# Ledger of designs, part 27: VHH binders against Tyrosine-protein phosphatase non-receptor type 20 (PTPN20)

Target 1, 254 residues: Tyrosine-protein phosphatase non-receptor type 20 (PTPN20), of Homo sapiens (Human) (q4jdl3r159to412)
Amino acid sequence: IMQEFMALELKNLPGEFNSGNQPSNREKNRYRDILPYDSTRVPLGKSKDYINASYIRIVNCGEEYFYIATQGPLLSTIDDFWQMVLENNSNVIAMITREIEGGIIKCYHYWPISLKKPLELKHFRVFLENYQILQYFIIRMFQVVEKSTGTSHSVKQLQFTKWPDHGTPASADSFIKYIRYARKSHLTGPMVVHCSAGIGRTGVFLCVDVVFCAIVKNCSFNIMDIVAQMREQRSGMVQTKEQYHFCYDIVLEV
Below, E stands for the ipSAE of ESMFold2; O stands for the ipSAE of OpenDDE; V2 stands for 0.75 times the mean of E and O plus 0.25 times the DockQ between their complexes.

## First folded at step 18 (VHH; framework vhh_7nfr_2)

Design H3 (from G4 with L107F; at its last look DockQ between E and O 0.91; V2 from the best seeds 0.00; counts 0 for: framework grips)
Fold by ESMFold2, look of step 18:
Structure H3 (fold): chain B 254 residues (1-254), chain A 124 residues (1-124)
Amino acid sequence: as target 1 above (254 residues)
Amino acid sequence: QVQLQESGGGLVQPGGSLRLSCAASGFTFSSYRMSWVRQAPGEGREWVSGISSSGGSTDYADSVKGRFTIARDNVKNTLYLLMDSLKSDDTAVYYCAKEGSWTLDSFPDYFDSWGQGTQVTVSS
């Protein structure tokens, strides 16, 4: 397993980060050195404006799984984030972080706080229709309205709240249920998945989701191949050897 | 038919205690994880505490940890919640909830059965 991770780390992937490195986009990145490839970045609007987000398509056993892997939104990118969700017709957001971990902001609170007051953004109004706080994750149901057209869009956000500050969960059971709940909730567009940087926990989520879909269909899978595909489309997916090992650990439990 | 009936709610002063009970019937109670879930007016539902089918493992929301104790009696088919050191923020309807069964290719709603709830009000 460790030899596989080291081989993935040593693989030299050609790709450019010109859009993310432009001075005008510098403030739109949570981490300076974690950027989407130009070739796979998610464009915003007709001008193809910048957001730190990558399309990821994983092929396994003739099936294609489509995601957007993205950083946790910054205060300055909240409006861009919702634009991305709407333009791609995504109905599921999987958030694999708390807003603050160890006293550090990992992701800004990009949704309305209460059922009574919508979040007013430049181009959108986001209503919290309902929420349910569960043992390991929170389910939030949003209605997102484009101010200029009045068009509305339903989005389910699933926030996993029990990933430890360091390492990976000791027991995979809660994360397995979280992933399967997200998959069962998916109806349209790519599934939007983020943590803080959009590569570590996000990479684990994507890998395990594909594997479980393969198991359900009685189809083969190769974790190294799945991670390799992800890394070709967003640099550094599955950040650490512990996260890589966790992908195997989760699969063995099932 | 699954039936869950909560009791034991009421009015208490801050710092007070209550014991909630939930009588269960219509299913093999000892085979399922059970939870308490609460809902304040105008808010969403919040998981409070859960207990394994055997009673050997318990867990609590951070907001109630150290103040609430969950227990079950698989002979009497009854779920309990002992609430101590109550605060105004604990005011809510408290529901007894049965966790659904799931597999990799089938995941019903997280909770598939609910009681009618019992009101807990902590006076300011």
Scores: ipSAE 0.631, ipTM 0.864, lowest interface PAE 1.4, mean pLDDT 90
Fold by OpenDDE, look of step 18:
Structure H3 (fold): chain B 254 residues (1-254), chain A 124 residues (1-124)
Amino acid sequence: as target 1 above (254 residues)
Amino acid sequence: QVQLQESGGGLVQPGGSLRLSCAASGFTFSSYRMSWVRQAPGEGREWVSGISSSGGSTDYADSVKGRFTIARDNVKNTLYLLMDSLKSDDTAVYYCAKEGSWTLDSFPDYFDSWGQGTQVTVSS
């Protein structure tokens, strides 16, 4: 397993990060060293505006799985984030981070804080219709209104809350339930998946989701191949050795 | 038919204690994880506590940890929640909930059965 991970690191070829490195876009990146490839970045609107997000397509057993991997939104990029979600007709957001971890802001609060008051953005209004706090993750139902058109979109957010700052979840079962719930909830567009940087925990989610789908369909899978595909489309996917190992461990639990 | 019936709720002063019970029927109680979930007025549902099928493992929300104790009697098909040091923020309808049986190929609702709930009001 560790040899595989090392081999993956060796295969990591530098891509083009021109958009992310533009002076006007630098402030839109949470981390300076985590950028989307130009070839897989998610363009916003007709002007193809910038957001630190990547399309991820994974092929396994003849089936393609489609995702958007992205960083946790900054205060200044919340509107862009929702634009991305709506433009891609995504009905599910998987958030695998808390807003604050270890005293550090990992993701800005991009949803309403109450059922009574919507989040007002420049181009969108986000209503929290309902939410459920579970043992390991939170379910939030949103109605998102585009102000320019008045069009409304239903979006479900699933936030996993029990991933430690360092390491991997103590309960593999909890994360399995989370991933499966997200898959069950998915109806349209690419599933939007984010953590803080959009590569570590996000990568684990994508990998394990594909693996579970393969198992359910009685298809073969190769974790190394899956991760390799991801890394070709977003640099650093499944960021740490521990995370990579966790992908194998969690599969053994099913 | 699965039936869950909560009892033991009521009005209590801050710092007081209550004991909730949930009578279960219509399924093999000892085979399933059980949870308490609460809902405050105008808020969503919040998981409070969970217990394994055997009762050997328990977990609590951070907001109630150290104050609440979940227990079960598999002979009596009853789930309990001991609530100590109650606070105003604990005011809610408390529900007994049966966790679904999870498999990789079948994903039921997280909680597949609910009781009617019992009102807990903490007020001076």
Scores: ipSAE 0.916, ipTM 0.963, lowest interface PAE 0.4, mean pLDDT 95
ESMFold2 (binder alone), look of step 18: mean pLDDT 80; pTM 0.802

Design H4 (from G4 with L107I; at its last look DockQ between E and O 0.92; V2 from the best seeds 0.00; counts 0 for: framework grips)
Fold by OpenDDE, look of step 18:
Structure H4 (fold): chain B 254 residues (1-254), chain A 124 residues (1-124)
Amino acid sequence: as target 1 above (254 residues)
Amino acid sequence: QVQLQESGGGLVQPGGSLRLSCAASGFTFSSYRMSWVRQAPGEGREWVSGISSSGGSTDYADSVKGRFTIARDNVKNTLYLLMDSLKSDDTAVYYCAKEGSWTLDSIPDYFDSWGQGTQVTVSS
């Protein structure tokens, strides 16, 4: 397993990060060293504005799985984030981070704090219709209104809350339930998946989701191949050896 | 038919204690994980505590850890929640909830059965 991980690192090809490195876009990146490839970045609007997000397409057993991997929004990029979600007709957001971890802001609160008051953005109004706090993750239902058109979109957010600051979840079962619940909830567009940087925990989610889908369909899978595909489209997917190992461990639990 | 019936709620002063019970029927109680979930006025549902089918493992929300104790009697088909050191923020309807049976190919709702709930009010 560790040899595989090392081999994956050696396969990292230099990509082009021109958009992410533009002076005007630098402030839109949470981490200066985690950027989307120009070839797979998610363009916003007709002007193809910038957001630190990547389209991820994974092929396994003849089936394609479609995702958006992205960083946790900054205060300044919340509007861009929702624009991305709506433009791609995504009905599910998988958030695999807390807002604050270890005293550090990992993701800005991009949703309403109460059922009574919507989040007002420049281009969008986000209503929290309902939420359920579970043992390991939170379910939030949003109604998102585009101010320019008045069009409303239903979006479900699933936030996993029990990933430790360091390492991997203690309960594989909890994460399995989270992933499967997200898959069940998915209806339209690419599933939007983010953690803080959009590569570590996000990568694990994508990999394991594909694996579980393969198992259910009685298809073969190869974790190394899946991760390799991801890394071709977003640098550093499945960031650490521990995370990579966790992908194998969690599969053994099913 | 799965039935869950909560009891034991009421009005209590801050710092007081209550014991909630949930009578279960219509399924093999000892085979399923059970949880308590609460809902405050104007808020969503919040998981409070969970217990394994055998009762050997328990877990609590951070907000109630150290104050609440979940227990079960599989012979009596009853789930319990002992609530000590109650706070105003604990005011809510408390529900007994049965966890669904999860498999990779069958994903039920997280909780597939609920009771009617029992009101807990903490006020001076």
Scores: ipSAE 0.915, ipTM 0.963, lowest interface PAE 0.4, mean pLDDT 95
Fold by ESMFold2, look of step 18:
Structure H4 (fold): chain B 254 residues (1-254), chain A 124 residues (1-124)
Amino acid sequence: as target 1 above (254 residues)
Amino acid sequence: QVQLQESGGGLVQPGGSLRLSCAASGFTFSSYRMSWVRQAPGEGREWVSGISSSGGSTDYADSVKGRFTIARDNVKNTLYLLMDSLKSDDTAVYYCAKEGSWTLDSIPDYFDSWGQGTQVTVSS
């Protein structure tokens, strides 16, 4: 497993980060060195404006799994985040972080605080219609209304709250249930998946989701190939050897 | 058919105590993880506490740790919630809930059965 991770780390992938490196876009990145490739970045609107997010398409056994991998929104990018979700017709957001971990802001609170008060954005109004706090994750149901047209879109957010501050979960069971619930919830558009940087825990989520879909369909899979595909589309997906090993650990518990 | 019936709710002063009970029937009670879930008016449902099928492992929401105790009696098929040091924020309907059975390709709602609920009101 370690040799596979080293091989992935040694592979040279040509790609450019010009959009994320523009001075006007630097404030839109949570981490200066974690950027989307120009070729796979998610554009905003007709002008193809910048957000730190990447399209990820993973092919396994002739099936295609479509995601958006993105950083946890910054205060200044909350409008952009919701624009991305609406423009891509995504109905599921998987959030694999708490807002603050170890005293460090990992992701800003980009959704309405209560059932009574919608979030007012420049072009959108986001209503929290319902929520359920479970032992390991929180389910939130949103209605997003575009102000100019009155068009609305339903979005389910699933926030995993039990990833440890350091390392990987000791028990895979809760994370397995979380991933499968997210997949069950998917109806339209790419599944939007984020943690803090959008490459570590996000990479684990994507890999394991594809593998479990393959297992359910009685289809083969190769974790190294899946991670290689995602790294071609967003640099550094599955950040650490411990996260890579965890992908195998989860699968073996099934 | 799964049947869950809560009791023991009522009106209590801040700092007071209550004991909730949930009588279970229609399933093998000792085979399932059970939880207490609460819902205040105009709010979403909030998991409060859970207990393993054997009763050997318990867990609590941060908001109730140190104040609430979950227990079960697998002979009497009864789930309990012992609530101490009650606050006004604990005012809610409290539900007994059965955790659903999960497999890789059969993913039901997280809780597949609920009681009718018992009202707990904490006020001066």
Scores: ipSAE 0.621, ipTM 0.860, lowest interface PAE 1.5, mean pLDDT 90
ESMFold2 (binder alone), look of step 18: mean pLDDT 80; pTM 0.802

Design H5 (from G4 with S101R D105E; at its last look DockQ between E and O 0.87; V2 from the best seeds 0.00; counts 0 for: framework grips)
Fold by OpenDDE, look of step 18:
Structure H5 (fold): chain B 254 residues (1-254), chain A 124 residues (1-124)
Amino acid sequence: as target 1 above (254 residues)
Amino acid sequence: QVQLQESGGGLVQPGGSLRLSCAASGFTFSSYRMSWVRQAPGEGREWVSGISSSGGSTDYADSVKGRFTIARDNVKNTLYLLMDSLKSDDTAVYYCAKEGRWTLESLPDYFDSWGQGTQVTVSS
């Protein structure tokens, strides 16, 4: 397993990060060293505005799985984030981080805190219709209104809350349930998946989701191949050895 | 038919204690994980505590950890929640909930059965 991970590191291909490195876009990146490839970045609107997000397409056993991997929104990029979600007709957001971890802001609240008061953005209004706090993750249901058109979109957010600051979840079962619930909830567009940087925990989610789908379909899978595909489309996917190992551990639990 | 019936709720002063019970029928109680979930007025549902089928493992929300104790009697088909050191923020309807059995092939609702709930009010 560790040899595989090391081999993946050696296969890192140079990519182009021109959009992410533009002076006007630098402030839209949470981390300076985590950027989307130009070839896979998610363009916003007709002007193809910038957001630190990547399309991820994984092929396994003849089936294609389609995702958006992105960083946790900054205060200044919340509107862009929702624009991305709506433009891609995504009905599920998988959030694999807390807002604050270790005293550091990892993601800004891009949703309303109250059922009574919507989040007002420049281009969108986000209503929290309902939420359920579970043992390991939170379910939030949103109605997102585009102000310009008045069009409303239903979006479900699933936030995993029990990933430690360092390492991997103690309970593989909890994360399995989370991933499966997200898959069950998915109806339209690419599933939007984010953590803080959009590569570590996000990568684990994507990998394990594909693996579970393969198992259900009685298809073969190769974790190394899956991760390699991801890394070709977003640099650093499945960021650490521990995370990579965790992908294997989860598979053994099922 | 699965039936869950909560009891034991009521009005209590801050710092007081209550014991909730949930009578279960219509399924093999000892084969399923059970949870308590609460809902405050105007808020969503919040998981409070869970217990394994055998009762050997328990877990609690951070907000109630150290104050609440979940237990079960599989002979009596009853789930319990002992609530000590109650706070105003504990005011809610408390529900007994049956956890679904998970498989890779089929994902049931996280909680596939609910009781009617019992009101707990903590007020001076």
Scores: ipSAE 0.918, ipTM 0.965, lowest interface PAE 0.4, mean pLDDT 95
Fold by ESMFold2, look of step 18:
Structure H5 (fold): chain B 254 residues (1-254), chain A 124 residues (1-124)
Amino acid sequence: as target 1 above (254 residues)
Amino acid sequence: QVQLQESGGGLVQPGGSLRLSCAASGFTFSSYRMSWVRQAPGEGREWVSGISSSGGSTDYADSVKGRFTIARDNVKNTLYLLMDSLKSDDTAVYYCAKEGRWTLESLPDYFDSWGQGTQVTVSS
C-alpha cells in the first residue's frame, strides 16, 4: 500500500496554476501552495472569476461520480462559495473538519448562526431552515437566495465532527455511515466536499464514496486508480500515506 | 407497528434530578441501538446519549457527560435516561429514538422511529 502511495507521489503531472497564483487572487487561497489546476478550476459567473475549487470526475466501472473539491471558505470568499454552490446546482456540502482544530482556524463559519437570523452576504441571503446534531456529524438544511434574481436552492450540509486533530479516525464505522448518508442525500449537481485545504480528508471522502458505490453495485474498483484520477484534477488529493492507508482500512471493515 | 412512549418529564429546580423512561413495543428492542434526543423551543434536534443494543457501550454529548446516564432493560423493553445536576440549558422536549439498522445496500433514516417526547423544564 505504501509503495502505491510513493508511486503516486513521484508521478509528475502536467498542469498550471496561473489563475490561483495571480496577485489579485492570493487572498482567496487558504494555503499558498494548494491551488486548483487552471484546466479544472470552478469558474464563478460569466467572467470566470476565481475560487480555490476543482471539478473532479471519477470514472469507475462505467459510472461517473462528479464532485467539487474545495478549501474551507475564508471570510473573504464566503460569497464566492455560495455563488459556486448555486451556479452548479449542488444540493450537498460535505464538510470534513471542525472550524478550529488544535487552536488553528481550519474553516471560517460560512453559514447562519441560528434559525432566527439569516446570513446576509453581499449577493446572497442564506437561511438555516433546520438542523440536527448527531453523535458524529451535524446536518444543516439551508435555503440560499441570490438577492438580484430571487433564484433559490435548497442545500444540505453534513459536517463530520469526529476527525481527530492528528491522524485518521481510529474507528472507520462512524465515517462510513457519514459518507453513505451524504451519498443518500445527493440529488443534484456535483457534491461539494471540503476540509481545510480541500485535498486530504476531501480526497479520502471521494475515494471511499466511489468504492462503496462500486461495492453496492457488485463492481470492481482500484483505490490507486481512483486516487490517480483525482490527482490529475486537483493536485495532492489524499495528502498523506496515513490517509491513503485509511482508504484501504475502511474497505476492509465492510 | 413500532411504538415508543416517553414518560418521567416535568418541572424541576436547577441542580435537581429526573428519570426518563421510554416503553418500546412493535419491534425486537434488544436488536437496536437506542438514543435520547432533545429539542429546545425554536432550536434543532440535539443528540444527547446513545446505548448499544446489548447495553454494553454508551456515549454522551459533551454538554451532558458526567451528569446524565443512559441505561436499558432488554427484559422490560425500556430505555432510561437518569439526569442529575440539571441546568436551565437542559430544558427541552426529550425524545426516545430508535436508530435505523442499515447496511451499505440499505440506508434507512438515521432515526427511523420516534416517541412523542416528554417535556423537561428546569427553572428556578
Scores: ipSAE 0.664, ipTM 0.876, lowest interface PAE 1.3, mean pLDDT 90
ESMFold2 (binder alone), look of step 18: mean pLDDT 81; pTM 0.811
ESMFold2, look of step 19: ipSAE 0.589; ipTM 0.854
ESMFold2 (binder alone), look of step 19: mean pLDDT 81; pTM 0.810
OpenDDE, look of step 19: ipSAE 0.917; ipTM 0.964

## First folded at step 19 (VHH; framework vhh_7nfr_2)

Design J1 (from H5 with R33W; at its last look DockQ between E and O 0.93; V2 from the best seeds 0.00; counts 0 for: framework grips)
Fold by ESMFold2, look of step 19:
Formats: structure tokens, C-alpha cells, sequence
Structure J1 (fold): chain B 254 residues (1-254), chain A 124 residues (1-124)
């Protein structure tokens, strides 16, 4: 398992990061060294504006699984984030971080705080219609209204709240339930998945989701191949050897 | 055919105590995780506490930890919530909820059965 991870780390990938490195876009990145490849970045609108987000397509057994992997939104990129979600017709956001962990801001609170007052953005109004706080994750149901057209769009956010500050979850069972519930919720567009940087916990989510879809279909899978595909489309997916090992640990639990 | 019936709610002053109970029937009670979930007026539902099938493992939301105690009696098929040091923030309808059993292929709703709820009001 460790030799596989080291082989993935040694692979030289030829992608470019010109959009993320432009001076005008540097303030749009949560971490200056974690950038989307130019070839797979998610464009915003007709002008192809920048957001730190990557399309990821994983192929296994002739099936294609489509995601957007992205950083946790910054205050200055909340409008861009919702534009991305709507333009891609995504109905599920999987958030694998708390807003603050260990005293450090990991992600800005990009949704309406209460059922009473919507979040007012430049082009959108986001309503929190309902929420459920569960033992390991929070389900939030949003209606997002585009101001210019009045068009509304349903989005379900699932926030996993029990990833430890260091390492991986002690119990795989809670994270498995979370992933499967997110998959059950999926209807349209790519799943939008983020943690803080959009590569570590996000990479684990994508890998395990594909593996469990394969298991349900009685189909083969190769974790190294899945992670290799992801890394071709967003640099550094599955960030640590502990996270990589956790992908295998989860499979052994089922 | 699963039936869950809560009782024991009422009006209480801050700092007071209540005991909620939930009578269960129509399923093998001792085979399932059970939870208490609450909903304050104008809010979403919030998991409060859960207890394993055997009663050997319990967990609590941070907002109630140290003040509430969950228990079960698998002979009487009854779930309990012992609520001490009540605060105005604890005002809600409290529901008894049964966790669904799931497999990789079968993904039911997180809670597949609910009681009617019992009102707890904490006011000065």
C-alpha cells in the first residue's frame, strides 16, 4: 500500500497552473500552492473566470463518475462558488470539514445561517429550507434563486463534522454512511466535493465513493488506478499516506 | 407497524429536570440503535443523543453533554432521556427515533421511524 503511494508521489504530471498563478487570481486561492490544472479547471460563465475548482471524471468498469473537487470557499469567492454549482447543475455539495478546526479557519460559512434570512449574493439568493443535525453530519436543503430570471434550483449540502484534526476517522462506519447518503442524494450534475484545500479528504471521498459503487455493481476496482486518475485532473488528490491507507481500510470493513 | 410513543414532556423552570420515555412496539427493540431528536420552533431537527442496541454505548450532542442521560430497558422496550439542568435553549419537541439498518446495497433513511413527539418547554 505504501509502495503504491510512493509511486504516485514520484509520478511527474505535465499540467499547467497559469490561471491560478495569475496575480489577479492569487487572492481567490485558499492555499497558494494548491491550484487547479488549467486543462481541468471549472470555468465561470462565458468569460471563463477563475475559481479554485477542478472537474474530475473517474472511469471504472465502463462507468464514469463525475465530480467537482474544490477548496472551501473564501468570503471573496462565495458568489463564484454558487455560480459554479448552478452553472453545472449540481444538486449535491459534500463538505468534509468544519468551518474552524483547531482554531484555524478551514472554510468560510458560505450558506444562510438560519431558516429566517436568506443569503443575499450579487446574482443569487440562497434560502435554507430545512436542516437536520445528525450524529456525524449535517444535512442542509437549499433553494437557490437566480435574481435575473427567478429560476430556482434545489441543492442538498452534506457536511461531515467528525473528521479528526489529525489523521483519519477512528471508525470508518460513520464516513461510509456519509458517502453512501451523499450518493443516494445525487440526481444531477457533478457532485461538488470540498474540504479545506479540496485534495485530501476530498480525494478520499471520491475514491471511496467509486469503490463502493463498484462493489454494489459487483465490479472490480483498483484504488491505485482511481487515485492516479484523480491526480491527473487535480494535483495531489489524496494528500497523505494515512489518507491513502484509509481508502483500503474502508474497503476491508465491508 | 413500528410504533414509538413519547411521554414525560411538560413545562419546567430553568435548572429543572424532566424524564422522557418512549414506548416501542412492532419491532425487535433490542436489535436497533435508538436516538432522541429535538426540534425547536422555527428550526430544523437536531440529534440529541443515541444509544446502542445493547445499551453499552451512548453518545450526546455537545449542547447537552453532561446534562442529559440516555438509557434503555430492553425488557420493557422503553427508551429514556433524563434531562437535568434544563435551559431555555432546550425548549423543543422531543422525538424518539429508530435508526434504520443499512447495508452497502440498502441505504434507508437515517431514521426510518419516529414518534409523535413530546413538548418540553423551559421558561422562567
Amino acid sequence: as target 1 above (254 residues)
Amino acid sequence: QVQLQESGGGLVQPGGSLRLSCAASGFTFSSYWMSWVRQAPGEGREWVSGISSSGGSTDYADSVKGRFTIARDNVKNTLYLLMDSLKSDDTAVYYCAKEGRWTLESLPDYFDSWGQGTQVTVSS
Scores: ipSAE 0.617, ipTM 0.859, lowest interface PAE 1.6, mean pLDDT 90
Fold by OpenDDE, look of step 19:
Structure J1 (fold): chain B 254 residues (1-254), chain A 124 residues (1-124)
Amino acid sequence: as target 1 above (254 residues)
Amino acid sequence: QVQLQESGGGLVQPGGSLRLSCAASGFTFSSYWMSWVRQAPGEGREWVSGISSSGGSTDYADSVKGRFTIARDNVKNTLYLLMDSLKSDDTAVYYCAKEGRWTLESLPDYFDSWGQGTQVTVSS
């Protein structure tokens, strides 16, 4: 397992980061060293504006799985984030981080904190219709209104709340349920998956989701291959050896 | 048909105690994880506590840890929640919830059955 991870680390990926490195886009990145490839970045609008997000397509057993991996929104990028979600017709957001971890903001609150008051953005109005706080994750149901058109979109956010700052979840079962719930909830567009940087926990989610889908379909899978595919499309996917190991461990639990 | 019926709610002063009960029927009670979930006015549902099928494992929300105790009697098909040191923020309708059978192939709703709830009001 560790040898596989090391092998993945040694692979030279030809991706370019020109868009993310543009002076005007630098402030839109949470981390300086975590950037989308130009070839897989998610363009916004007709002008193809920048957001630190990547299309991820994973092929396994003849089936393609389609995701958007992205960083946790900054205050300045919340509007862009929702634009991305709506433009891609994504109905599920998987958030694998808390807003604050270890005293550091990891993700800005991009949803309303109250059922009574919507989040007002420049281009969108986000209503919290309902929410359920569970043992390991939170379910939020949103109505997102595009102000220019008045069009409303239903979006479900699933936030996993029990991934520690360092390491992996103590309960593999909890994370399994989380992943499967997200998959069950998915109806349209690519599933939007984010943590803080959009590569570590996000990568684990994508990998394990594909694996579980493969198992359900009685298809073979290769974790190394899946991660390799991800890394070709977003640098650093499954960021640490512990996370990579966790991918194997969690599969053994099913 | 799965039936869950909560009881034991009421009005208590801050610092007071209550014991909630949930009578379960219509399924093999001892085979399922059970939870208490509460909903305050104008808020969403909040998981409070959970207990494994055998009762060997329990968990609590941070907000109630150290104050609440979940228990079950599989012979009596009853779930309990002992609530001590109650606070005003504990005011809510408390629901008994049955966890669905989770499989990789089929994922039900997280909780597939609910009781009608019992009102707990903590007020001076």
Scores: ipSAE 0.913, ipTM 0.962, lowest interface PAE 0.4, mean pLDDT 95
ESMFold2 (binder alone), look of step 19: mean pLDDT 80; pTM 0.806

